# Ledger of designs, part 16: VHH binders against Origin of replication complex subunit 2 (ORC2)

Target 1, 363 residues: Origin of replication complex subunit 2 (ORC2), of Arabidopsis thaliana (Mouse-ear cress) (q38899)
Amino acid sequence: MEDIENIEEDEYGFSRNYFLAKELGGASKRSAHKLSDIHIVDEQELRETASTIEMKHSKEISELMSDYKTMYSKWVFELRCGFGLLMYGFGSKKALVEDFASASLTDYSVVVINGYLPSVNLKQVLLALAELLSELLKCKRKSSGSLSKGQETFPSRSMDDILSFLHGPQSGDKDCFICVVVHNIDGPALRDPESQQTLARLSSCSHIRLVASIDHVNAPLLWDKKMVHKQFNWLWHHVPTFAPYNVEGVFFPLVLAQGSTAQTAKTAAIVLQSLTPNGQNVFKILAEYQLSHPDEDGMPTDDLYSASRERFFVSSQVTLNSHLTEFKDHELVKTKRNSDGQECLNIPLTSDAIRQLLLDLNQ

## First folded at step 4 (VHH)

Design b11 (framework vhh_8k46_1)
Fold by ESMFold2-Fast, scan of step 4:
Structure b11 (fold): chain B 363 residues (1-363), chain A 128 residues (1-128)
Amino acid sequence: as target 1 above (363 residues)
Amino acid sequence: AVQLQASGGGFVQPGGSLRLSCAASGFTFSYYAMGWFRQAPGKEREFVSAISTGGGSTYYADSVKGRFTISRDNSKNTVYLQMNSLRAEDTATYYCAAGSDEPGYYILTKAPSEYDYWGQGTQVTVSS
C-alpha cells in the first residue's frame, strides 16, 4: 500500500505557507488587478501534474478522499462556532464539498453557488436566502403568536436591506442558520471588489454559515484584513483531491484561457443543449439572421417573433419572452437599440463561433 | 426528443433489495438535477430522492433515509436508486424526473423541486 501522505506535497505551490503568509501579512490596501495574472504557465503545469497524479495514483487518491470524510464532523463543529471554511488544494473540490454538504449538513438548509459560472447573480442568491430564512423563521415560531416579520422577503428592497434581514435581530438563535456553499468564490462573476465585499457581509450575517473553495493562487489577495478576520472569519483547510475540473474548467479555466471564441462557443453549446427544442430553434433563427446580416446591430425582436411564430416555435409574445429571458440569463443573447431606436437581439460571439455552435447543436 | 427510460422494478420480499435505473436521452444530462418519485394506488405522488447535477449533493425523504441511495453516472446518462431493507409501504410505481438547477445557484432542501421531464414508471412490489 502506498503512503497517501506522499501525494500531499508543498512543492506544488498551492501550499499552506503561501496562504498563511498572506493571512499573517501586515496592513495593506488591495488592488483589484494585483497579481491577478501571476504565473499562469505554472498554474497550467500544476493542473497537468494533478491530472497525471490522479491517473497514476487513483487508489491512493480514493483513500485520501475517504480520510476527508472522517473530518466532516469537525467541519460541522467549526461552522456551528461561526467560522467560514475555506477549502484549497490541488484538484477540483466541487465533489468533496458537495459530498460534505450532503452527508453532514442534512439538518440545515443548504444553498450552493456555482461561482465558476460567469452568470452568477448575487442579488438573486440573496433574495433566495431571504426567502429560505423567512420560511425557517415561520417554522420556528409555529407554537407562538406571530409577528409579520416572518412574511418579509424584500423582493423590491436594496442589497443592504436584504443583508440586514439575513443578519437578523439581536435575539437571533445561534443554531438557526442557512449554510451557503460557494464553489470558486474567486470565480469570474464574483472576483470584483464589490461582489467580494457583498460575500464578506453575507458571511458575517448571524443566520449564514459559509463554505467556499478557491483555485486561483492569488485568491487571498481579494480580501483585506477586516474581510478575512471579522467578516469571513476563515478557517483554512488544505484538501488536495487531484480530481479533474470536468465542470468548472469549461467556465473558469485555471490556465491561460484564449479569452477566446472557442471557449465561449463551448460554454454556449452546453447551455443550448439544455434548452427545449423550441428554444433551440428560436436561437437558430437568431443565429442564422446574424450570420446573414453581419454588419447590423442584431435582429429586431419583432422580426424574431414573426419568424418564430411562422415556423410554429412560439404561440405568443409571452412564450418568446420566456425563451429570451432564458437566453439573457445565460448570456447567449444581448439586447441593444439600433440607430432607429428598435430593440435588437445580438449573440455576442464571432461569426465563426456561431457557425460552430450551429454545427454542434445539429449533431 | 427528451426521453427517460426507467427500469429495474419487480417483485421482492420484505427486507430485500432492488436497484432502479433511469437512462436519459435528448438533453444534456449533466446539466440537470435528477429525482425519484413514487405513487402508490389511491395516493398522491411523493418525493423519494434527488441528486445534484455533479452527483455530490443528495437528499432523501425521511421515510427512506438510511435505506435508499441515489447515484448518477454522467458518462452513461443514467441515474440509479439503490433500495435496501424494503418494506411493504415501499410498494409503488417509481418515476424518474429531470429538473434544471438555477444557473449560478441551487437549493438543497427536503422539499421536492419542480421537474421539467418525467420518465416511464417502473413498478416495485414488496410482498411476502
Scores: ipSAE 0.280, ipTM 0.471, lowest interface PAE 1.9, mean pLDDT 73

Design b12 (framework vhh_8k46_1)
Fold by ESMFold2-Fast, scan of step 4:
Structure b12 (fold): chain B 363 residues (1-363), chain A 126 residues (1-126)
Amino acid sequence: as target 1 above (363 residues)
Amino acid sequence: AVQLQASGGGFVQPGGSLRLSCAASGRTFSYYAMGWFRQAPGKEREFVSAISTGGGSTYYADSVKGRFTISRDNSKNTVYLQMNSLRAEDTATYYCAADSEPGFYILTKPSEYDYWGQGTQVTVSS
């Protein structure tokens, strides 16, 4: 399982480096072109496939969005009271949060952070927030008085100095704040402890209000008691949308896959450790077949039976069926009919996840 | 890299309408926030409108609010600018621009753009 996590983290690290290089604009044309060709093609194909899938229950989804729109005035009130808003629930919340900001936060400066991207420069975000606050405070001074000194109104120091400026009551402001929207505060760019501490400190600043979404099952583990209750001061809003992750899935393809494959991979590792040696060996035959035949709909059941019998892992079809029932009950395998009408078995995991499970079983 | 081709410009009378299109080549259009800018002869390039990658967020310069509408069709790799109630002051070369999906942006001020099209001329004249 640790090996599976290491592969997942390495992929995230690569994605961060790719998009960081693009954002910096410092990469040579040849290097940027090669990186783009190698990594973007599969993600674009995944997005195109996702976008061609018809959305069933479109009426129910529209009704959900309509219901959430009735809550917008309450959410604005909660922000004005100093709470952070945390949006969670099945499906992409990007469109919902963007609609909320566009419809209800027009009286405020709004900064949007796309945490689903592989890299986000939080120092640049803090600098932008400081610049916005400086202009807001400068505008108020001109309306109630002139600027007392021609000093630089934009702080460009350490992160601590910038956060102190965003927190400090440098004027007698009433309801003066900047709204920060964070799509996927649990995303790959933001998940590290240092980034989470920075965001928590930012949320506690008197001139900042925060609206964030989460999609990862482990997102609550990012925060200690102080962060949840004192710094973020979260109000939790359950807002299932059932909307596809069309945008997020392009940059974080595991968001599209994680609702099924990542949880299944974790469960698969636990289940496999509880299987009999013969059960594990039957699963290995299926896994090895699937890795060697990636373009097929899965392994024909008759072929799995023949291979298992030849290796004496199974003595009858009844014995094989008992193993298959156990696999199906734990969602380790799915059945489908191929173009020839044969019943086929498929492990609904990525090839890399299957390779790691095989390594774990051989140790 | 993304290549941008703007089209749909031309001559139009004051009060008329025009629809600009910006076609993007390649596989990465959906990764980019898109914007429209314009430049009149002897003036600096100015912001007109912007749209997020998913089309959920749109932004407009104060001079065009209520008259112009930006939209995108990711299945066609195209962004559009519908221009209504055109004025002589709208006469300019219009450029579409693309940026990689920004790590952050200001809702009322779109991020700086990396890729620019060659432009399409719009002339509003009697």
Scores: ipSAE 0.443, ipTM 0.515, lowest interface PAE 0.8, mean pLDDT 73

Design c02 (from s11 with T105Y V106I Y107L; framework vhh_7xy4_2)
Fold by ESMFold2-Fast, scan of step 4:
Structure c02 (fold): chain B 363 residues (1-363), chain A 125 residues (1-125)
Amino acid sequence: as target 1 above (363 residues)
Amino acid sequence: QLQLVESGGGLVQPGGSLRLSCAASGFTFSSYGMAWVRQPHGKGLEYIATISGSGGYTYYSDSVKGRFTISRDNAKNTLYLQMNSLKPEDTAMYYCARHPSTGYYILTKGSFDYKGQGTQVTVSS
């Protein structure tokens, strides 16, 4: 991922330098006048100016982060009072929220949910929370000289039963709670109504406190009045960081976009570079087939398996299915049935974009 | 191929120090929380320290708090454990471990989907 971050940083650096050059009167100033009449910014002067501007922005961002750190004790107090904390503002809030929990939530159990990942499974998270709470309550009972009971270690797998356990009876131990951090509660894996209702119910549990971040402009539309004021009980914190989305952007390049889930060639390349060599080669077979058969619904899964096995990229259907699950999780591949009823795999990109991806992967 | 390769273990006297390293490959290292766990001879696996993907969160078991420091270098795909004031009871096989890929992780206890081959730490006089 550090290779992927370096690629992402190079793209950010290029865009920033392009705009900086234009602001400083660079590439866009073509003149019919003689070269001596044009105040050409020397490359050395441009680099020195860019360095100075970057240092100034770095200092401003450092001051901003220092200001947020002075708010940490207030945020802890708000959580103790039963409020959910909702962090919003331009830039990745991942590092800020993680710094807050590391510095200020050390007395509590903390569960982090990466809502920008497609692999988020709320039922598994709720089971983990219930198990963690069961252990926490047993330690408290042992401190009080009582024997622990195994009955609460494995609660019912029903979502309603799990949430009932996490809610518990109203008690005077307001300090006995688990903090749940949700990076991008508005992420693609979580933004459906059922997941949002589950998270709202979770937030209203007596033994749960929630800290969440949002990046999508439409995030407020996820919640009705009851969810906002009675379940999440949100306190809104404006915390612009201006930090790059190096981690989140790898999995959802459109985190800041209008709500599209469409994959771009550049972002697909970054994801593909994080895959195993065998996974990359299976994807290449699919891509080459699609370029050779542009009018078809995609490559039949059986044909992909035969081609991949012939080239020793997969040893069984299980290994192929593992790769396909990974491709689908990252929106690299979609499934469709052809006119013959066969399952076919399609890369949801233009032929030009697929050609660019193959070029990038072969370098 | 998912790999975690631990190194830096050895024989050390009580009160001494060791620095363990774990080289990770075959996955997006910065996207996963990591941990150090240990297994004394003939006993079960014991959690000792956890660190988040960004390095912003760290948590320690009470037995090592103040003596051990977990850190990571995401540019080098490497996890570290600085062990100070070592005691005979710290003698164990030390493993580097990765948190599950389910889109969540628990910072206050170990929940791991993979661990490496280990590196032996022996503290004796």
Scores: ipSAE 0.227, ipTM 0.443, lowest interface PAE 2.1, mean pLDDT 74

Design c03 (from s11 with G53T S54G Y57S T105Y V106I Y107L; framework vhh_7xy4_2)
Fold by ESMFold2-Fast, scan of step 4:
Structure c03 (fold): chain B 363 residues (1-363), chain A 125 residues (1-125)
Amino acid sequence: as target 1 above (363 residues)
Amino acid sequence: QLQLVESGGGLVQPGGSLRLSCAASGFTFSSYGMAWVRQPHGKGLEYIATISTGGGSTYYSDSVKGRFTISRDNAKNTLYLQMNSLKPEDTAMYYCARHPSTGYYILTKGSFDYKGQGTQVTVSS
């Protein structure tokens, strides 16, 4: 009978469809409508309209934020009961979640993951959590352990071994845990099935409690029934803020993208600061080529690969493609085919702006 | 054992300057990004600055941007915060914390006796 599964878990399918239709579906349709309106107005009119809307709704928004603060004690209680908290609703939830953590989670160790950043590395996060838990357990140690540290094997262990350590033996102490805050658990670096499964396993660890936010309409589709019900154990909190995505929108082009197709020197500088040193060096090669060849359509991708490989900034085409995907996602680089059909890369900034960025990267 | 020892706090007048230091031991300091966080009296923890593993990338909260400068010396396993144009609102207990260059940071409070006790900064006339 186990070879023929009863597919009648319609309750979970209904819950996800209800969630999508009621919150993210409605917000997505509203956001898509607003995006269409944004694309047909000039920048000055858009700016004036945004200012008018902000003034009209400022009191109601302030009252919403005050109401959420009255819920903080309940959210702490829910975390202590073993639930994961999932924050959703129109607007950036970054400031709300950070305020909650800073005001109400002060008795716990808190790890904050900025899931909107493409540079997020879950193995490094897991290693940091393991070190924090090791310190917490050492402080609560009642019997003697070895004076030589036997747990320094973590950097060479698999993710499974690290997660097993984070789970640990069953404890009756509900306050013996680390809180993990994930801004945009649906973010570009985290949305792959492997990362989501790792986060779900992390959430199920006895020494871990998870608070996460989502902004993408399809975010609930990242999770199967086991992940939602048994691993994350989500409590869904509707917390519309109507706050702008000032930080997230720079690093993660959301469905709510602000409609500006022009990359600014300031925006480019912020994005470049989030890149790895090798990513910055690949960008520098492209920038220097473009300044040396102002009359060309851009740098051929093969030439960028050869230069990056020769300088040991990339080890393979796959490594280069990961950097190029990151550059394209943040509008640092655009692709164009030349008259020969060859793929060329161009930084959509003035020569003066590119020179300023190179100075900033070299400081 | 892992330790973060903050120092350099004190009483200073509005508009004054202070330099905070954090001495790290018991881990490979050069492998971690670092952060400064603060806790005003009777309030929660507030993030103020982060720095990458090599010191090439820094980020600041809007409340301190242009006034504070984070830096590090990997040879000395030391993190610094240069605070200029101090305001009464900057009055807080200041803690250092680990923050890898991969998009996350770790907040520490007095829950870890050997990880950071904090250093008090008071801005008052």
Scores: ipSAE 0.286, ipTM 0.469, lowest interface PAE 1.8, mean pLDDT 72

Design c04 (framework vhh_7xy4_2)
Fold by ESMFold2-Fast, scan of step 4:
Structure c04 (fold): chain B 363 residues (1-363), chain A 127 residues (1-127)
Amino acid sequence: as target 1 above (363 residues)
Amino acid sequence: QLQLVESGGGLVQPGGSLRLSCAASGFTFSSYGMAWVRQPHGKGLEYIATISTGGGSTYYSDSVKGRFTISRDNAKNTLYLQMNSLKPEDTAMYYCARHPSEGFYILTKAPSYFDYKGQGTQVTVSS
């Protein structure tokens, strides 16, 4: 008991305070960037870090995995106590979490969600969970004469009705639950606020226990205080694996870049066609600069103004700011500060997408 | 046009081994959990084994645990079942099955959770 108390105090002081500080830091900042833009930058850094760490000796990695296996009984106990488990640390945690589930969760029904895939549909997951719980409750019903459930109407029920069913009265056994494993709860299909709110509500259901992984240091910015402390009820486990993202890596760079490029490029084309010729020409200057300087944080605002004025596309800072406001309103450009503290403008598209837009404008 | 084509069945003596294969086409194989189920003559479907999308997690029925090994090769769109120490009671038609959803899977013993089964391959264990 004393050792358990000391472990809880250390966990609270380290994991919860660390992520709360990140959450509070993010909340105190009014970001000009979308959450997806922030996550894309963080994903690039994580990919580079993972590639570097993959060079670590196999013996050290094997010892880490062995150490984690000794913790499996503790993780099961924590799930039984009603906590959600959040796995974080460098390297793919997919194999670790899957090994944990196959070795230690065999007494429970387990649903695994591959959050790194863009095709994940939470409504289908909720329906599957409701069907599983319905079958579990049928075994209990026969012994107690319980009332019939409306399993035949699940496909036509709202998400609220399904979540209410999953939260419904326990069977009188604390071990009567379904374990939900979420690989990359911060993944592309799940990172929107509605999906995160649904997952948080799901985690708070009496018949559900969550085990999730995150790969982004800023993933906690997805959650407000209520989600973290009252709904997910996270226990934070630092489990660096140094394992390559063999499966997830196929989807992260290519799927996120392609999806963002396809959707934003279509929006950009429509907006650009609606702009004045001078507005289009200012955008062309920015785009050409970005293609010529792919290793930079974007074009300095002062340089854009100088170039635009020399070509008579703008007559003053006021006219440039008018164009920039329109670009920002339609998310054609974003602003950030370079290493010198200078404000820079960046087009959040791939070089290929920018080149195609320039071809379309020049025709 | 989902297709699951099982092969590798046949007649084998008790204590022998067989390796079943399932060639999948018409869907993104690497995105779906897969299973093997069997049906003895004149009986219902029995769950045998389930495998996760990446192959890292496997589940077995108690009747085959320790004797059978499920595996997959996502590059070849192929599911395998290695059967060792075969018994007469293993005689059945064996079916390859796909989980109904992309992006998630259920570790379950219920054959009805799998939305598509192939034509099957017959395994007969007799002396």
Scores: ipSAE 0.423, ipTM 0.642, lowest interface PAE 1.2, mean pLDDT 75

Design c05 (framework vhh_7xy4_2)
Fold by ESMFold2-Fast, scan of step 4:
Structure c05 (fold): chain B 363 residues (1-363), chain A 126 residues (1-126)
Amino acid sequence: as target 1 above (363 residues)
Amino acid sequence: QLQLVESGGGLVQPGGSLRLSCAASGFTFSSYGMAWVRQPHGKGLEYIATISTGGGYTYYSDSVKGRFTISRDNAKNTLYLQMNSLKPEDTAMYYCARHPSEGYTIYTKGSYFDYKGQGTQVTVSS
């Protein structure tokens, strides 16, 4: 099995935790408080409320896409300056990156590599890129370019020769380049060190511009500082889409899929680590209760308050409500009512995920 | 057994529209870039349009840009070509084609393909 998930991730783990905490720790919304005041809803009213919530979610996603479209001109400029663009964030980025290429890269030749597929062959890609560049340079220079000077065939050349050709002379036309899009540069066929070094060398070629996406938590552990700074020259773009991994998920089982229990547990852990010790302890009380009462609708709010106050984690209802607002804003806790009509708090994670979170927080 | 079956061709008047379909079987459709190519009587194959594995990126030949739209439905293993503002010079046998390699697709003028179907005839005439 691959232990890439268990590889040391100190440097990137810190950066990843920072970005995830930033995404989740900036809570400003408290709509959940108002919704918790509603007691009884009939079937039609519940359907209408669900539809309204779904419409708001759809509007927020549409606004994200619109925001990203305003960034397209900047991304093109960054590519023209020689930077590699690295797209990361919750959800499949396949549609976003393809929309960017379709809208903004039509003046360039584009090669799309599906890194989530196990059948990807980098030598075939490099040969295709060299042949494409050869054709582009020949058309521009009326067949009087370097390839007309006894350049034989690319299939008979080594990988080093192909990469050297793609790099070209420093005096070459800097606006003549091929855009390479790599969906999941951290994919199973590409994540070996030899493939990653080849991709880094490719990214550093003067006739190549790279746009890539990552989903695997250990993806940046694939790269040393030279690869990141001097070869890929990454500009990191946080572009959460919340789109499902319909295609990638079939071929890339080691990717942390959007909405998976493991991914949700990871984001919950990061949010909890960003909270005060009292906030963490309030969450632990709720989690321990839920594990002890798996068949119940959750912990009554009054019981959580009594337990938290007794253990000196909260001094008043106001301090508890502040913690609960943070939990609800980050979707760590949901409010529901038990058979007695009491407000209960539920962690929307499986019992196994909650056990893992408690283990991680207690260590 | 790899198979591509085109349909939707026929006789149409200049300025009219047609929608071509291509049913794919015998391979993982969603893993390959796809294209439409055409062959006028007595002439060579001409590239029309290419589409990415997910359908998010498309590339068109100058002769059809703005008039034709390529699309795909991966759930139905089907490729489409919506042809609008048809001209007599669009008269040709139209073929569905699969990109040669799984894992990557090239978007440029004059793309090459390793397999094409049996074709569907489009005739633009009064």
Scores: ipSAE 0.281, ipTM 0.531, lowest interface PAE 2.0, mean pLDDT 75

Design c07 (from s11 with G53T S54G Y107L; framework vhh_7xy4_2)
Fold by ESMFold2-Fast, scan of step 4:
Structure c07 (fold): chain B 363 residues (1-363), chain A 125 residues (1-125)
Amino acid sequence: as target 1 above (363 residues)
Amino acid sequence: QLQLVESGGGLVQPGGSLRLSCAASGFTFSSYGMAWVRQPHGKGLEYIATISTGGGYTYYSDSVKGRFTISRDNAKNTLYLQMNSLKPEDTAMYYCARHPSTGYTVLTKGSFDYKGQGTQVTVSS
C-alpha cells in the first residue's frame, strides 16, 4: 500500500508515471508483462534524454519561468473578471501554479485540489468551501449586519444545496471569492462525467474562481460547449515549463490504457453499450479472434470484414470502416501492420479484461 | 499508529529565534497539507501557518507574517517552523496539525484534523 500511495503522491510526472507503469504492468499476464517491460525501457531511455536536454537548457527554462511571473498580475485580473484559468503545455505545471498562488493570491482564501490523487472527494471539498465562504462573508460585513443568517450547518445538506449557497447573490464586493486550484483537473479521480459536471457547476458559482492544469491529451473531451463557455469560462494559457515529465506526457496515456485493466474495461464497456448491435457484434468477432490467437499481432482487417459480412453485421466496406473509425476514436482498437504488410486490429486489453467484456455483453 | 511529535521549543528572550520540528509517522506525510497552530495559556487556538503537500504554497497569519517561515522535508517526514524576531505575545504551546484529507488542502485557518503533543515556547525577559 505504501508503494501505491507513493505513486499517487508523487508531484513530478516522471516518478509517478514510472511507478504507475511498473506497478500496473507487474499485475499483467506474461504477454502483457513483456509489453510493459518494453514500455518501461522506452520511457526510461526517453526520460533520461529529456532530463539531459533540460539540464543543458536550464538557463532558458529559468528565463521562461521569469516571463510567466510577469504575467501574474494579468492572471489575477482575469480571475477578478470571473474567468477560469486553464494552464496547459509541456511539463509539470504544479510548481508554476503554486508559485502563482503564493505570490499573487495571498489576499484570497485558497483551496488546492490534487486531482492526480485517487482520494479526492468533491463533497468534502464543497463542504470546506461552504464553511470558508460563510466565514469570509462574516468578515466582509464587519458589523452586526441587518439580516445575519448565523452559522450554516452543511453536513446534512445535499450537494445541490451547497452549490446554491456557493453561487448565492453576489454582493457589491466583487473581490469576495475563494480561489480553487485544481492540479490535473483531468486526473484519474476527477475525469468521470459526474465529477466534471460538479466542477463545472462549482466554477460557475459567483463566489468561486478556478485555476486548473491539464496534462492528458484527451482532456478537451471531458467538456461540452456549455461547460467550456458558460460554466468554466476558460481562458487558455499555454505555459510550457519543460519540467522533468515532458517524456512522461507522451507515454502516460499508453501506460494508463495498458495497465489499468479494470478502468479501461469499464470505459470500454460504457462505449460498447452505446454502440449499435451490429457494432457490438463486429467488436465481439475481433475479441473472440484475439482470445483464440493470443500470440498474433491482431486480426487482419480483411478477415474481420469477411466474418462480419458472412454474419450480416455489415453490408459493405464503408459500414465496417464506420465501425472501425468509432472503435479507434474511443481507443477500443489499435492498428498495426504485420510482417506481410497487412493491416491488423488489436484490442489493447488483457485477455482477462476481454473475457470480462464479452461476459458483460449479453447478460 | 498516527503520530506527530513536536520538538524545539524552549525559553528565549524577546528578539530571539527558535526552530520547531514535527516528526510525522504512521501515515503518508507527503499526501497531506500541514499546519502550525498555537494556543496561549488560557486562550483559544490560533492558526499560524499552512503548507501545501509539495511545499510550493505557504500561507501565514498576519501576526507572524515576515517573522516565521514554514517548510517541510517530505523525504524525512518532517515539518519545520523557523521563528525569528520572537515577541512575548508569541508565548504559547505550538502544535503540528494535519489536514483532514489527502485530496485537497485548505490554505487558511480552521482546516486541520489532528494535533500532535505540542511543544512549549516561552518568550520572556
Scores: ipSAE 0.264, ipTM 0.651, lowest interface PAE 2.6, mean pLDDT 73

